# VHH binders against q9y6x5, part 217

Target 1, 379 residues: q9y6x5
Amino acid sequence: LPPKLLLVSFDGFRADYLKNYEFPHLQNFIKEGVLVEHVKNVFITKTFPNHYSIVTGLYEESHGIVANSMYDAVTKKHFSDSNDKDPFWWNEAVPIWVTNQLQENRSSAAAMWPGTDVPIHDTISSYFMNYNSSVSFEERLNNITMWLNNSNPPVTFATLYWEEPDASGHKYGPEDKENMSRVLKKIDDLIGDLVQRLKMLGLWENLNVIITSDHGMTQCSQDRLINLDSCIDHSYYTLIDLSPVAAILPKINRTEVYNKLKNCSPHMNVYLKEDIPNRFYYQHNDRIQPIILVADEGWTIVLNESSQKLGDHGYDNSLPSMHPFLAAHGPAFHKGYKHSTINIVDIYPMMCHILGLKPHPNNGTFGHTKCLLVDQWCI
Key: E = the ipSAE of ESMFold2; O = the ipSAE of OpenDDE; V2 = 0.75 times the mean of E and O plus 0.25 times the DockQ between their complexes.

## First folded at step 10 (VHH)

Design uc93 (framework vhh_8dlx_2)
Fold by ESMFold2-Fast, scan of step 10:
Parts: sequence; structure tokens; C-alpha cells
Structure uc93 (fold): chain B 379 residues (1-379), chain A 121 residues (1-121)
Amino acid sequence: as target 1 above (379 residues)
Amino acid sequence: EVQLVESGGGVVQPGRSLRLSCAASGFTFSRYHMHWVRQAPGKGLEWIGNIYESGSTYYNPSLKSLVTISRDDSTNTLYLQMNSLRAEDTAIYYCARDYWGEARKSFFDYWGKGTLVTVSS
């Protein structure tokens, strides 16, 4: 039997939730597997960028999905959640499911992981579901487990994506313990359902399972707003993305736009593209706009109105509130091992190793994940 | 107060055309991307298409030849033109405001209450 891997993402699952709430099913999973307490994600700490970094091992400037909202000035194309199926946006990298299908006689399966319903380098996941937020976790799980058991060539890499706790994190904010407790208990029950289903189907003992997330969540407030219209008239620029990282395309001289913005609020940093901090790895791509604004943690950039957001993400990736965790179980992983921190780009070369695939050049470091694996010696 | 108000629905015969309007107020309409979404009886939400602040449009591939989305920023109005209507197009039609920089959400930040379109003879 070739090695098999199921990669599961719960969108917006902040690492610190593990310490503030009880997760009996997830804790049982971890007890017989491994836990990485913090995963340092890529900047900007948003859904599409980080989901693509997990499966490519690349920083956003290298894989090309640099935000959830993007504009390409040369082609005049727009990218967003509703129009994400153009291969143009995804073709700057090779995700692991494409490598899995091309290097060996193997199949991939996907339940709604970003990019899996798009042909990338003329290759689409062997089995996939078109994105539809109305499809239940149970239906996604049923399809994935059916494909893992009933495919030729065999499905060796499978992905499963779920929108919570991100949606509720935005609506209630991470500090709303009553509402977040209810949401997180439901997620833990879904993890229990996942494990139970895999056990009943005889998959549990021979399947590697990774449970992770793309980012965390921080508390926002109506008392922490930055009104962009107080800084600059909207006729001077085109807005490509708003909050907490605003992407500005000037309609006039870039220096003039920068000068109007640079001292407008003590709660945001204003960068010319070439001045973006090197540690962000967010500079060398044409989809990154000439000026970016980065709000301080918990601050929301608005257009002369209130914000409905009680929680948000997208902030500086050095912030612990932006970090997810990684838990894993299966024949490739140690049992009962806890690790402090890895980079999100390190997940890709680890997964390639587990599957026996040659990784494409990437920004991850295999050495950072060696201690998680039974077939590796770490000292 | 942000408001979106759909109008133009009603009973229409198969094969006919219909134009829906959405009147926006309480925000700077010209600065937001806008969407049309529908829900048929007993079915889930179906995305129809969107229009960017720039005027660029993107459509559900299943509907692209049958619908056109446009906007008039001077009157803060969003339009959905529908042609060759069939019984299957019977649904409540909603306009919705794009949620800046968010992905994989079930809901937009603001919706209208919807307008019912019934296609019958």
C-alpha cells in the first residue's frame, strides 16, 4: 500500500484556542500523535495566501496568491473568492496534488481546499468538489473517504477544508467566550466524527492525517477604526484591498499619494513597495501594489463608515494571535510528541517526504519538521 | 445605515426578459464590488455574478450567456438583465455588497431582502 495523507484545514483556528477551551476529541488525536503549538504563517495572514503556501512551500511573493483580493495591472484581471477559477492566478507555483499526480501513478482528492477546483499547469485534482459553502462537513468527509477507498490509481493525497471557526471569529470576535465556546465545541465534534469515520472504514491505522489552519484571529472594535477617507481623497487612487492590509494603486504620482498617507494615523504603517520589511517576504511580485498600508493589531481600515467585524486577521505574521497550530497522527508521525514552532512553508517539504515525492524548489526547511517523523533522527 | 433594496421582480412568461434593480444607500456605492445571488425554492444559494468597482464583470459559467450585470454609480444602482427566462429561474434574487479582502465566507457583509421572480405561463 503506498503511503496516504489527508490534510485537513479549519479556517481561522487560532493556536491559543487550544489553551482556552476544551477539545476532548482533538486532545485524544494529539495524545497518540504530534502537536506543533504555533505555526508561523506567511504575510499577509489571509486565507488564500496561506492555504496556497501550505501546499507549495512558498512565500506569497513566489507563489503569486498575494491576497484574497488582487489586481493585475498588465492584464486588467481581478481576483476574489467569487472569481478564483482563472489558472492565471495559480500558475506561479506547483501545488502538492499536481506533483503527486505527475511523479507517480497516483490520484489526489479534494473537498474544497483553495485551488483544487482549478486546473494548474493543466492539471486538476483527480477528484474534487467545486467550492460551495452550503455543503456540509459530513458530505465533504463522505466524498473524501469514498475516494480514499475506491480509486484507481489510488488516492494518496487528499484535502478537506472547513470555513469555521473563521466565519464565527469575524462575527463574534475571539474574546466572545460564550459564542466561541459553542463554535469550537462543534468543531471538536467534527474532529471526533472524522476519526470515528476513518476507524470504521479501516483507514485510521494506515492513514497519515494532518489537522491545521491558515491563520488565527484577533479582537476588533468600533473604537479602533482608521478612516482612509480622512487621509486621502478617493479620486487619487484605486483601492485593490482594504483591511487590515490596504493595497493602493495610485492614479497620480506615487510619491504624492505616499505623502498624503504616511502620517495620517499612528495605528498603521505606510510602505512603498520597495520599503516593505524584508521579513515579510512580500515584495517581489507584480500583484503586490505600489503602496501598502498595514494596520496595527485589532485596528480596522474603513471607508467613512462603521465596521461589522468583531474579529479579523491579515495582520503582521509575527503576532501570536495570527498563528495557527498543526496536529498530526499516523504511521509517519511520533506518538505523544510536542514541538514549539515551525514555519507554515515547512509543511510542504514534510508532506513530500511522507508521500515519497521530490519537492519543487521551496522556502521550507525539512530540518524544522524532522523531529515529528519516526523515520528521521533529530538531535 | 447601509441599505440595499431590490426591485423589478414579479410573474413573467417563459422566454421573456426581465431587468432587476438594486438601489444602494448609506455608503459610497462606487467604491464597492457588488454581487447578484439567487435562491430557488428548496435549493441553496446560487451565485450569479459580480461587478467590480472598475466595471469588470464575472459570471457563473452556467449563466454567462443568459445574464448581464451593470452598475450606474451616478444613481447608486446595480442592475441584473436576464434573458430567455425558464421555469428553473424562479427564485428570490438578492443583491449583496462585497466583503473587502475576505474569502470562503457563506455571507456578504450586506444583503437586500430580495425580490421574487416567478417564471410561469
Scores: ipSAE 0.653, ipTM 0.840, lowest interface PAE 1.7, mean pLDDT 92

Design wc1 (framework vhh_5j56_2; at its last look DockQ between E and O 0.63; V2 from the best seeds 0.00; counts 0 for: pae E 3.2 > 2)
Fold by OpenDDE, look of step 11:
Formats: structure tokens, sequence, C-alpha cells
Structure wc1 (fold): chain B 379 residues (1-379), chain A 127 residues (1-127)
């Protein structure tokens, strides 16, 4: 039987939640599989960019999804959560479900993973759900498992996406123990439901399952605000993205805009595009704006508007609070093995290996995940 | 098409009680984990503040600001598609226009957005 892989994302699941809260179902999943304790994600540490990095193995500058909100100066197009279905934005890379589906006797399925309801390179997943936040996890899971079990050609790669604990992290802040406890308990129960359903369908022993996330969450406060309006008149620039990484499109001379912002706050770094630190791999794309503002951890960039977020993400990808985890189970993975850290782009070559796919050029390193796999040497 | 209509405001003495109602039309509130109805207020010369919200989930999770905890209670009636705010032990500082709003979380938005607002109802607490 051809290998099968289910990739599951719980948005905004910070890695250290595993240390600070109880996850009986997830821990059982890990006990019978593998755990990567920390996954270093890509900068910026946002939902659309990092989910696309997982399935392409590319830094954001390479796959072209550089933020949740984007602007292309040439075409004058905008990208956002309410406008994400134009293939223009996704076509700078080839995600794994497309590669998989173009193989003989294989198909892909998706439940609301970013980009899966868009034809990319004129290919859309054979089975997919249009994004709808009102659709329950159960319904998403039922569709995915049905497709994995009954499709012809067989579904060999599937994705499943869920918006928690990101939604609650934003609302309550990650340091709210009471609210986050119940939220994370519910997530653990969903993992229990996932495992139970796979067992009931006879898929558990043969299906490779990866449970991961795109980013973490840091605590914000009304006492840690950076007000841009105090530094520069709004008529001098267009804001493409706001916090914690602001993308600035100057309406006047770029240097003048930069000079007005460079000393705006001691808790914010201001970069001209060409001066963005190399470690971010966030420079070589036309969709990155001329000036980037990067707030320190826990600080929020605001205009003269009130923020309703008590938690946020998007910060420096070296910060532990931004890091998710990865757990996996199935015939491709060891049992009871824990690994310290990988890069999020390393997931792609690993998934390609598991599925027997030739990977497109990518920024991942297969060697970083070798110890997770039963068919590889671990030195 | 979606509308929220507040009612129940009025004049009350300190220590008194009021019950606000928010009737939603044009959509069903219950049944979504990423939907919520919240109560806000705005006093003259002050910024709008969130007071309480209730989730559209089956569990009906509730939250409260520190300013109203122990005094205000949010609840819902699914059959009537109505959310209530029971306000007890009212104080003069509770005087404000109270608003009901429907909020939703969308992937990639990174915040709960309240796209639908009621017209507001005046609450005045005075001797």
Amino acid sequence: as target 1 above (379 residues)
Amino acid sequence: QVQLVESGGGLVQPGGSLRLSCVASGFTFSGSDYYAIGWFRQAPGKEREGLSDISGSSEGYTSYSDSVKGRFTISRDNAKNTVYLQMNSLKPEDTAVYYCAAGEYIRGSDYWTYDYWGQGTQVTVSS
C-alpha cells in the first residue's frame, strides 16, 4: 500500500503549552510516536506564511506568502484573510498536495489548510473544503477520514486545520491560565477524537499522522503599545500590515519616512528592506514593503485605535514564545522518541520522503529529521 | 440583513438592577465556536470598553471584565436568538450607552472582529 500522511495543524499552539498544561490524549499520541519539542518557524511568524512554509519547505521570501496581509505594487492587488483565493499569491511555489496529486494513482485532500481551496499551478486538491470557520472540527475530521478511507484514486496526503488555540490566545492572552486551560483541554479532546476515529476506521496503524502548528503566542498588554501616529503622519505612508511587524509603503521619500520612524520607540526595530537581517530570510521578494517595523516581544504597534488583543504572534522567529511543536505517529516514525528542535522548513523534505515524492527545491534539511524516521540512520 | 437590537436600558438608583436584551436577527448565533456576542459600553468622554461576551459554542463560554465581575451576568436564549446582560449592584460609574456586538474569529485575521453593532441603549445610574 502506498504511504499515507495526514498533516494536522492547531493554529497558534505554543510549544511550551506541553510543559505547562496536561494533554492526556496528545501525550499518549507522543508516547506511541515522536515529539519535536520546539519548531523554529519562519519570519514573520504568522498563519498564512508559516502554513505555506510547512508544505513547501521554503522561506517566506521564496514562496511569496510573506504576511497575512500583502500588497503587490505592480498589479495593485491585495491579499488578506477575506481575499486569499487569487492564485497570483500562491503560484510562486508548489505545495506538497499539488506535487502529490500530480503523481499516478494518488490524490490529495484538505480541510481548510491555507491555500488548499485555491487552484495553484492550475491544480486544486481533489477533495477540499472551502474555508468556513463555522464548520466544526468533527465535520472536518469526518470528511478527511472519509476521503482517506474511500477515495479512488486513493488519498495519500491530507491536511486538517483548526483555528484553536490561536483564536483564544488572541482573546485571552497565553498567560490566562483559567481560560487557556479549558481551551487546551478541548484541543486535547479533539486529538482524542481524531485518534479514536482513526482506530475505528482501521487507519491508525497504517496512517502517518503529523500534529503541529504554525506559531506560538506571546502575552500583550495595554501598557506595551507603540503608537505610530506619535511618530509620523498617516498621510506619509500606507500601512500594508500592522502588528507586530508593520509593513510600510511610503507615500513620500522613503528616507524621510524611515527617519521619522527609526527612533519612534526603543521597543521597535526599523529596517529598510535591504537592511533586514539576513537571518530572517525576509528580503528577496517584491511583496515585502520598503520599510519594515518589528516590535519587541509583547509590544503592539498601534494607530490611534484600541487593540482588542491580549495575545499576539508574528515576532522574531528566534523567540521561544513564537515556536510551535511537532508530534507524529505512524509506520514511518519511531515510538517514544523525543527531539529537541527542528526548523519548520524541515518538515517538507521529511513529508516528501515519507510519501516517496521528489521534493521541489527547498530550504529544509532532511538530515534534521532523520532521527524521527525508522528507515533512516540516526547519528 | 444582520441586525442587533438592544433594549432594557433606563434610569436606576445606585444599588439597583437592570436587564439588557440583545436580539439578533439575520443569523443564528448558536452553534459556532468562533462566534460570540458581547456587551460594550461607552461613557461620555471615555473610550468604548468591553464588558462581557458569550460564545456561540455549545458550551456557551462566558467572559467578564474586571470592572463588572460579580455584578453582571451574561446569558443567552437560543430559541429567541437573544443575549442578556443582567446588571446588579449598579453604580453611578456604570452610567453609559451599552452596546451589543457580534464578533467572529477568522483565520489569518489575528483578532476577533465585531462587524455588527446595535444602536445602543442608555443606562443611567443616579440618585
Scores: ipSAE 0.725, ipTM 0.873, lowest interface PAE 0.7, mean pLDDT 95
Fold by ESMFold2, look of step 11:
Order: structure tokens, then sequence, then C-alpha cells
Structure wc1 (fold): chain B 379 residues (1-379), chain A 127 residues (1-127)
């Protein structure tokens, strides 16, 4: 009886993969539900920030996960891929699984969505898996479906995270048709397995399922490098994050550091924090450093002359290569409807509506997603 | 500590064959979909070239560059934690130092890269 939602992310799934590769299982899912052809994500277009934006409805400046590598000057704390579990970093927002399980007679489950193994505001998902990339998709799916069927209070919100096609996109680059075709076929088979397991368990008709991603992927090259050592001595700044958005903490006069960097490359924009374009919504947080460097699409910022990088993301969120898609199926959604675009922050208020939750203050606009939902007038 | 040791190089006539070995220590390569061991080569005065790799997955997915596809094959022996490169139909232009390298994917590190390299083994194909 209570509405239920499963939120699935395939990391790094570029929206135009749907047009350029074959997805028989995903296309059947879309035919029976809805598609948003591309989702405009948040700047910077990195994994941790965008996954948190989906579940909070907030821009990065507002939820505080502003990059995959961060420094807080007041507390002198560092965040990285090996140091991501301190609740300090996550506590500037309340993710949907916390709001959900605080309601009467509800719980939440998580299979490795970023942040779900952290006690945010002293609250962790009711059922969760600690992050471990070696755990198969099948095992993640088995845990999620077990929790959906067997928990008291019932699981009404569940998440499932998978690392592909991000891992392969970084390894091969999105232009490697042979390898990416193999990887994307495997992902489509996993979507087929997901749908069939939900049907076998009697969940398919009454569970709302969203399949989406956090960002896309662009091709990199040894021909597209920006060498910071050619422009500025290491001793003048602390490097908080490098590429494709570098975060620069000056050790000397900020204007002097800016002047050394501003003409370093025609393929890099240099911003003082106060001059970061308003469309990025990326200014009002202490974790955003005084100077950022934004490389053009496919360019890599390096400290030396070489790089082994073949695919990357993190670029300007206006770039189509950075945009994921969203597909959904279930009793809340229309059947056979296609929509051109939404903002990634719009997903949160839509999910809150489906679950009957009062959203926390957020940057999403419910009206942008009304046409996906059967209970809304789309005009 | 991750270590990679190449062996099996040497002098070979054109049209001949060699089998290179890469013995890994400090971790078990097989058992993770997100590990790979690859073969690279570098001739004097040229840039390093990627040739082939094999994943740590149970399926052991392989890939090949166009320059060696059909002539070279990559394989593994999980019991010995070893990856092989079988090189057939060797040509003088295959003369180079051959390296094996190991890489992994970590969510949130923003890239895939080969971080661990062997010392290299010389292959010389003389006419």
Amino acid sequence: as target 1 above (379 residues)
Amino acid sequence: QVQLVESGGGLVQPGGSLRLSCVASGFTFSGSDYYAIGWFRQAPGKEREGLSDISGSSEGYTSYSDSVKGRFTISRDNAKNTVYLQMNSLKPEDTAVYYCAAGEYIRGSDYWTYDYWGQGTQVTVSS
C-alpha cells in the first residue's frame, strides 16, 4: 500500500549512448514508462557531488559536497576518495533516505549509493551495504530485493549504485566503440536481469523504478594537455584538486597567483571565486577555493608533460557530453512518454512527491517533472 | 607492495615467436572486475605504446591495439598470478623494451591509470 521507489544509478552513463548503441532491455523499460532524454547535471560534473545533488535537490554550494577532493580552511579537514566517511562533509544537507526513514512505519535501503554508508546527522540508511567495488551487481540486487520484500518496518525507498560505464569510460574513452559496445551490452543485460527479478518477486507493477546516472564522459588525449608548471611555481599555491576543474589555494597574494594563471592556456578559464559564472551555482561555500581553473572539454590539466587519461568528466555542465539520462517505470509514471530535459536537482522534489514526503528546502522545481507523473496536469 | 617482473625477452629472427611473462606480487590480480594488467612497449626515441590488456574479472576480458591484433595474444594463469604475452610473426619494427603494468579503478579518483610498472624486458627482432 505505501508508495515505494527504487533509485538506480549507472555511473557515467552519457545520454547519447542511448542513440549510439543498442539497448533492447532498456528500450523495453522506456517503452512501458518514461524517458528524459538528457538531464542537466550540476557543476562540477563529478561523481560524489552529482549523486548527492540527486538525493538532496541542492546545488553543490548548498549541500557542501563540492568536489571529489576538498579542503575546509576553518576546520583544516581534507576529503578524498580514501577519506570520505567523516559526517562533517555530508551534514550540510539531509538526503532523501534520512527523511524517508524518519516517517512513521518506513525504512530505507541502500546498495552503495555515495553517502549511504555514512551516518549523516547521526542517521544511516536502515539497511545498507558498505562500499566495496568487488561486490557484483547480482549481489547488490539480491540484497535490495530481499530488503524490499522482508523488512519491518517496510522499505519504501531503496537505492542501487553500479560503477559502469564510468570505469570503462575512464579506461578506454567514450570513442572506443569496440570496448564501449561490450560494456554497454553488459549493462543492458543487467537492466534486463533487474526487471525480470522484480517481475518474479511480484514487485514490478507496484514499485516505482528510476534508472539514471550522475554524468557522462568525454574523450581525452595526449594532444590536449595544460601544463601548470609552465605557468606558475608550485610554491605559490596549495593544489586541492587538479583536473578538469583545478582548485587553487594561494600561498601568496591572490591577485599575483591569478595573474600568473589567467593567460596560461586558451583552453582553460581562470576564475576568482567571486567571478565564477552565476549559471554554475558554484560560489557560496567555504569549500570552494579562492581560484578555480576550468579546462575546455577534453583538455587535461597536468603538472608534468604526460598523461595516460583516455576519458574524463567534471567539465562545464552545459556540455552535452556531461549529461546523463533518466528513465522511469511504475504506477506513478505515464507509459510511453518522452521528455527532452530536466535539471538533475528536479529529481529530488519529484521523488519526494512520489513517496509522500515533505521536501527540505531545495533548488529543484517540481513543475519541471509534472509531465512524467500520472497524477499531474501537464500544461 | 605491488611488484611486476617481466621475463622472456631476447633476440629473435623475423617471423619467429616469443612468450613474455609478467609475474605479479603484493596482490592477487584475479577476483576484481576493476583490475587490469597490460603490456606496453617503447622503442628508442618513440613514445610508449599500449599493446594489450586483460581484466581481473572471472571472464578475463581482453583488448588489443590494432598494431598487434591477430599476431599477439594475452593470457593469464591465476594460480601463478602471471600474465603472458604470446608474440607471433615478429617483425623488426617490434623491437622495443616491453613492460607490463597494473591498474585499477577507484570510484571518486576521477580517472583510470596504470600506476604500477615492471622494469621491462628487451625484445630484438633482427633481419
Scores: ipSAE 0.351, ipTM 0.696, lowest interface PAE 3.2, mean pLDDT 91
Fold by ESMFold2-Fast, scan of step 10:
Structure wc1 (fold): chain B 379 residues (1-379), chain A 127 residues (1-127)
Amino acid sequence: as target 1 above (379 residues)
Amino acid sequence: QVQLVESGGGLVQPGGSLRLSCVASGFTFSGSDYYAIGWFRQAPGKEREGLSDISGSSEGYTSYSDSVKGRFTISRDNAKNTVYLQMNSLKPEDTAVYYCAAGEYIRGSDYWTYDYWGQGTQVTVSS
């Protein structure tokens, strides 16, 4: 029987939440599995980009989902959280579920992972749910477990996505201990439900399960705003994305727009596209706009108005507050092993190894994850 | 056609109590973790402030601003598609127009959108 893998994402689960809050169910999962304490995500540290990096092993400039809001100057197409279904945006890479379905007669299943309700290279996940935030975790879990048990060809790769703790992180901020403790306790209970459901269905002992996230969260404030309208008039540019990374498409000479922005605030960096730091791997894609503004941690870029956000992400990927974690359990994984740090792009080649798939060229390094795996020698 | 209707405002003396009601129509609030009904207020010459919200999830998660925590309690009746705000120990500085609003969160939005608002109900706390 081919190996099976369930990849679970809790959006916006900052790594240090594990140190500051109690997770009895997650700790039981980790005790009999592995924990990677920090996952260094890709820049920008946003939902759509990092979810696609997990399943492609590519930097954003390579897979083409470079932000949650994008514009393509050639086709005049726009991408957003409410307009994400055009295959055009997703076709610059091959996600693992497509590879899984095209190699060795296998099926994939998906409960709302970004991109899984879109045909990519004319291939859509064999079983999937169209994105709808109103669908409960329980219903998503019920569909995934049904497909894992009742599929031909067999489902060997399944994904499950949940919007918390990102939704509450934005509303309350990550430093609101009272509200975040309630939200995180609920997530831990959902992890307990997931494990119990897999045990009841006889799936637990033979299924590899990865629990991870796309990014963290940092505290924002009405005292840390950058008013872009005080820097530059709207007539000079088109705004493609706002905060905390603003994507600026000039309507006049690029150098004139840059000069109006470059010294406007001590709390943001202004980059011409070719001057974006190499460490970001955020330059070589036409969807990256000619000028990028990067706010300092906890600062929000606004257009002459207050921000309702108490938490945000999208900041520099070197910041520990932007890092998620990875926990895993199953026949492929050691028991009771802790690892310090991997790159988020390393998850893809590890998953390909577990599933016996040949990975597409990618930016991950298999050697970074080999100590997690029972069939590998840890140097 | 989403509509929210507030009721229960009025004049009270300091230390008094009021219960506000918000009736939603044109949508089903309950049953989603990513739907919320929130209470907001705006006093003359001040910006609108959020006070409390309740989620559409089966648990009905609640939140409160520091200014009202311990004095105000939010609750819901899902069968009536109604959200309540019980206001106790009212102070003169609680005088404002009170609004309910329907909010939602979706994957990648990075914020809760409160796109549907009631007309408001006046609360006056007079000594």
Scores: ipSAE 0.718, ipTM 0.889, lowest interface PAE 0.8, mean pLDDT 92
ESMFold2 (binder alone), look of step 11: mean pLDDT 80; pTM 0.812

Design wc10 (framework vhh_5j56_2)
Fold by ESMFold2-Fast, scan of step 10:
Structure wc10 (fold): chain B 379 residues (1-379), chain A 127 residues (1-127)
Amino acid sequence: as target 1 above (379 residues)
Amino acid sequence: QVQLVESGGGLVQPGGSLRLSCVASGFTFSGSDYYAIGWFRQAPGKEREGLSSISSRSEGYTSYSDSVKGRFTISRDNAKNTVYLQMNSLKPEDTAVYYCAAGEYIRGSDYWTYDYWGQGTQVTVSS
């Protein structure tokens, strides 16, 4: 039987939550599987960019989903969370489900992972759900398990996405222990439901399951705002993305806009595109705007308004608060093994190895994940 | 069309209890709906304050603000499509108009939207 993999994302699951809260179902999963305690994500630490990096193994400048809000000056197209279905935005890379369907005779299934309801290089996931936030975790799980059991050619790669704990992290902030405790307990219960469902359907013993996330969360405050209107007049630029990474398209000379911004706040860094730190790997794409503003951790950029956010992400990827974790279980993985850190781009070549796929050129390093795998030497 | 109707407000003595009800129409708490119902209050001259929310999805997680933790309890009755706020140990500072609102969140938005609000129900805690 061909190897099978289910990739599950709980959006905004900060790695440190594992140390501060009890997760009995997740702990049982890890006991018979593997845990990577920290996953270093890509910059910017946002939902659409990092979900696409997981499934392509590429930095954002290479796969082209460089933010949750984007503008292309040549085509005049806009990308957003509510306008994300144009293949134009996704076609700079080949995600793993496309490779899975084009190599050998295999199917893919998807419950709402970003990009899976879009034809990419004229290929859409064999089975998919259009994004709809109103659909329950149970319905997403029921569809995925039905497709894993009842497909010809067989579904060998499946994805499942859930909006929590990101939604509650934004609303209450990660330091609200009582509200976050309730949300995280419910997520642990959903993990328990997932494992139970796979066992009842006879899928558990032969399925590789990865549970991960795209980023973490940090505490924000009404006391930590950067008012961009105090720095520069709206007539001088078009705002493509706001917070905590602002993407500025100048309407006047770029240097004049830069000079108006560069010393406006001690709590943000202002970069001309060519001066963006090399360690971010966030420079070589036309969708990255001529001027980028990066707020310090916990600071929110606003336009003469208060912010309702008590938590946010998008900050520097060196910050531990921005890091998710990775847990995995199945025939490909060791049992009871803990690993300290991998890069989020390393997940893609590992998944290709598990599925027997030839990976597209990528920024991941297979050697970083080999200690997780039973068929590899860990020296 | 989502519509919300609050009831159960009134005058109560300090230390007393009230149960507020919020009846929803235009969506259901069963099946695949992704609405959370939140309770908010606003006293004269103050900004609107969020108090509690309950997920309308099957998971049914609940949340509370620090000002009401341990005193207020949110619950739902799916058969009646109703959300309740049980308010115990009421204080004069709990005097406000209480609103219920339907909240939505979508992947990548980084914020919640509350586009559907009830008309409010007055709660007065006075000796």
Scores: ipSAE 0.605, ipTM 0.850, lowest interface PAE 0.9, mean pLDDT 91

Design wc11 (framework vhh_5j56_2)
Fold by ESMFold2-Fast, scan of step 10:
Structure wc11 (fold): chain B 379 residues (1-379), chain A 127 residues (1-127)
Amino acid sequence: as target 1 above (379 residues)
Amino acid sequence: QVQLVESGGGLVQPGGSLRLSCVASGFTFSGSDYYAIGWFRQAPGKEREGLSSISGRSEGYTSYSDSVKGRFTISRDNAKNTVYLQMNSLKPEDTAVYYCAAGEYIRGSDYWTYDYWGQGTQVTVSS
């Protein structure tokens, strides 16, 4: 029987939530599996870029989903959370479900992972749900488990996406202990439901399950705002993305726009594209705009307005507050093993190994995940 | 299209109770059209503040602002397509127009949007 893998994402699950709140169901999952305490995500630390990095093993400059809001100067196309289904945006990489379907003639299934409702290289996930935020975790889980049991060719790779704790992290901020404890307890209960459902259906013993996230969350405040309108008139530029990484397309001379912005705030770095730090791996793509503004942790860039966000992400990927975790259980994984850190791009080649797939060229290092796997030497 | 109608406001003495109702038309609350129904209020000369929300999903996530925790309770009746706000231990500072709103959180949006609003119902707490 071919190996099977279910990849689950709880959006915005900051790694240190595991130390500050109780997760009895997740702790039981980890006790018989593995935990990676920190996953160093890619810059920018946003939902669409990092979800696509998990399934391609590529930095954003390489896979082309460089933000949640993008502009391509060559084609004049715009991308957003409400306009994300044009294959053009996704075609710079090959995600694992496409590889799974093409190499071994196996099926893939998806409950709302970003990109899975889009044909990429003329291949869409064999089974998928169109994105709808109102659909319950239970309904997503019911569809995934039905497809895992009732598919021909067999579903060997499945994904499940859930919007919490990101939605509540933005609304309350990660430091609102009472609201966050309620949300995180509910997520732990959903993890318990997931495990119980897989056991009841006879899937648990032979299924590899990864529970991870795309990024963390940091506390924001009305006292930490950067007002761009105080530094530059909107007539000088087109705004492609705003906060906490602003993507600026100049309508006049680039140097003149840069000079107006460079001293705007002590809590924001202003980069010409060629001056973006190499450590970000955020330079070599036409969708990265000529000027990029990067706010300091907890600072929000605004246009002469207040911000409704009490929490946000998108900040420097070296910040621990931006890091998610990874937990996994199944026949491929050791039991009771804890690992300190991997890179988010390392998940893809590890998943390819578990499924017996040849990975497309990628930025991950298989050696970083060897200690998690029973069939590998831990050195 | 979505319409929301609030009712149940009125005059009440300090320490009293009221239950507000929000009836939806144009959609089924349990039917996965919206992530959350929220209650908001606006007092004269002040900005609108969020008080409580309940998700449209089966999980029924609930939330409360610090000003109303322990005093207000949000609930839903899917058969009546109605969301309720039970308000106990009312104070003069609770005097405001109360609004029901339907909205969602979309992956990648990084904030909640409430696109449909009722007309409001007046709550006055005075002796």
Scores: ipSAE 0.488, ipTM 0.795, lowest interface PAE 1.4, mean pLDDT 90

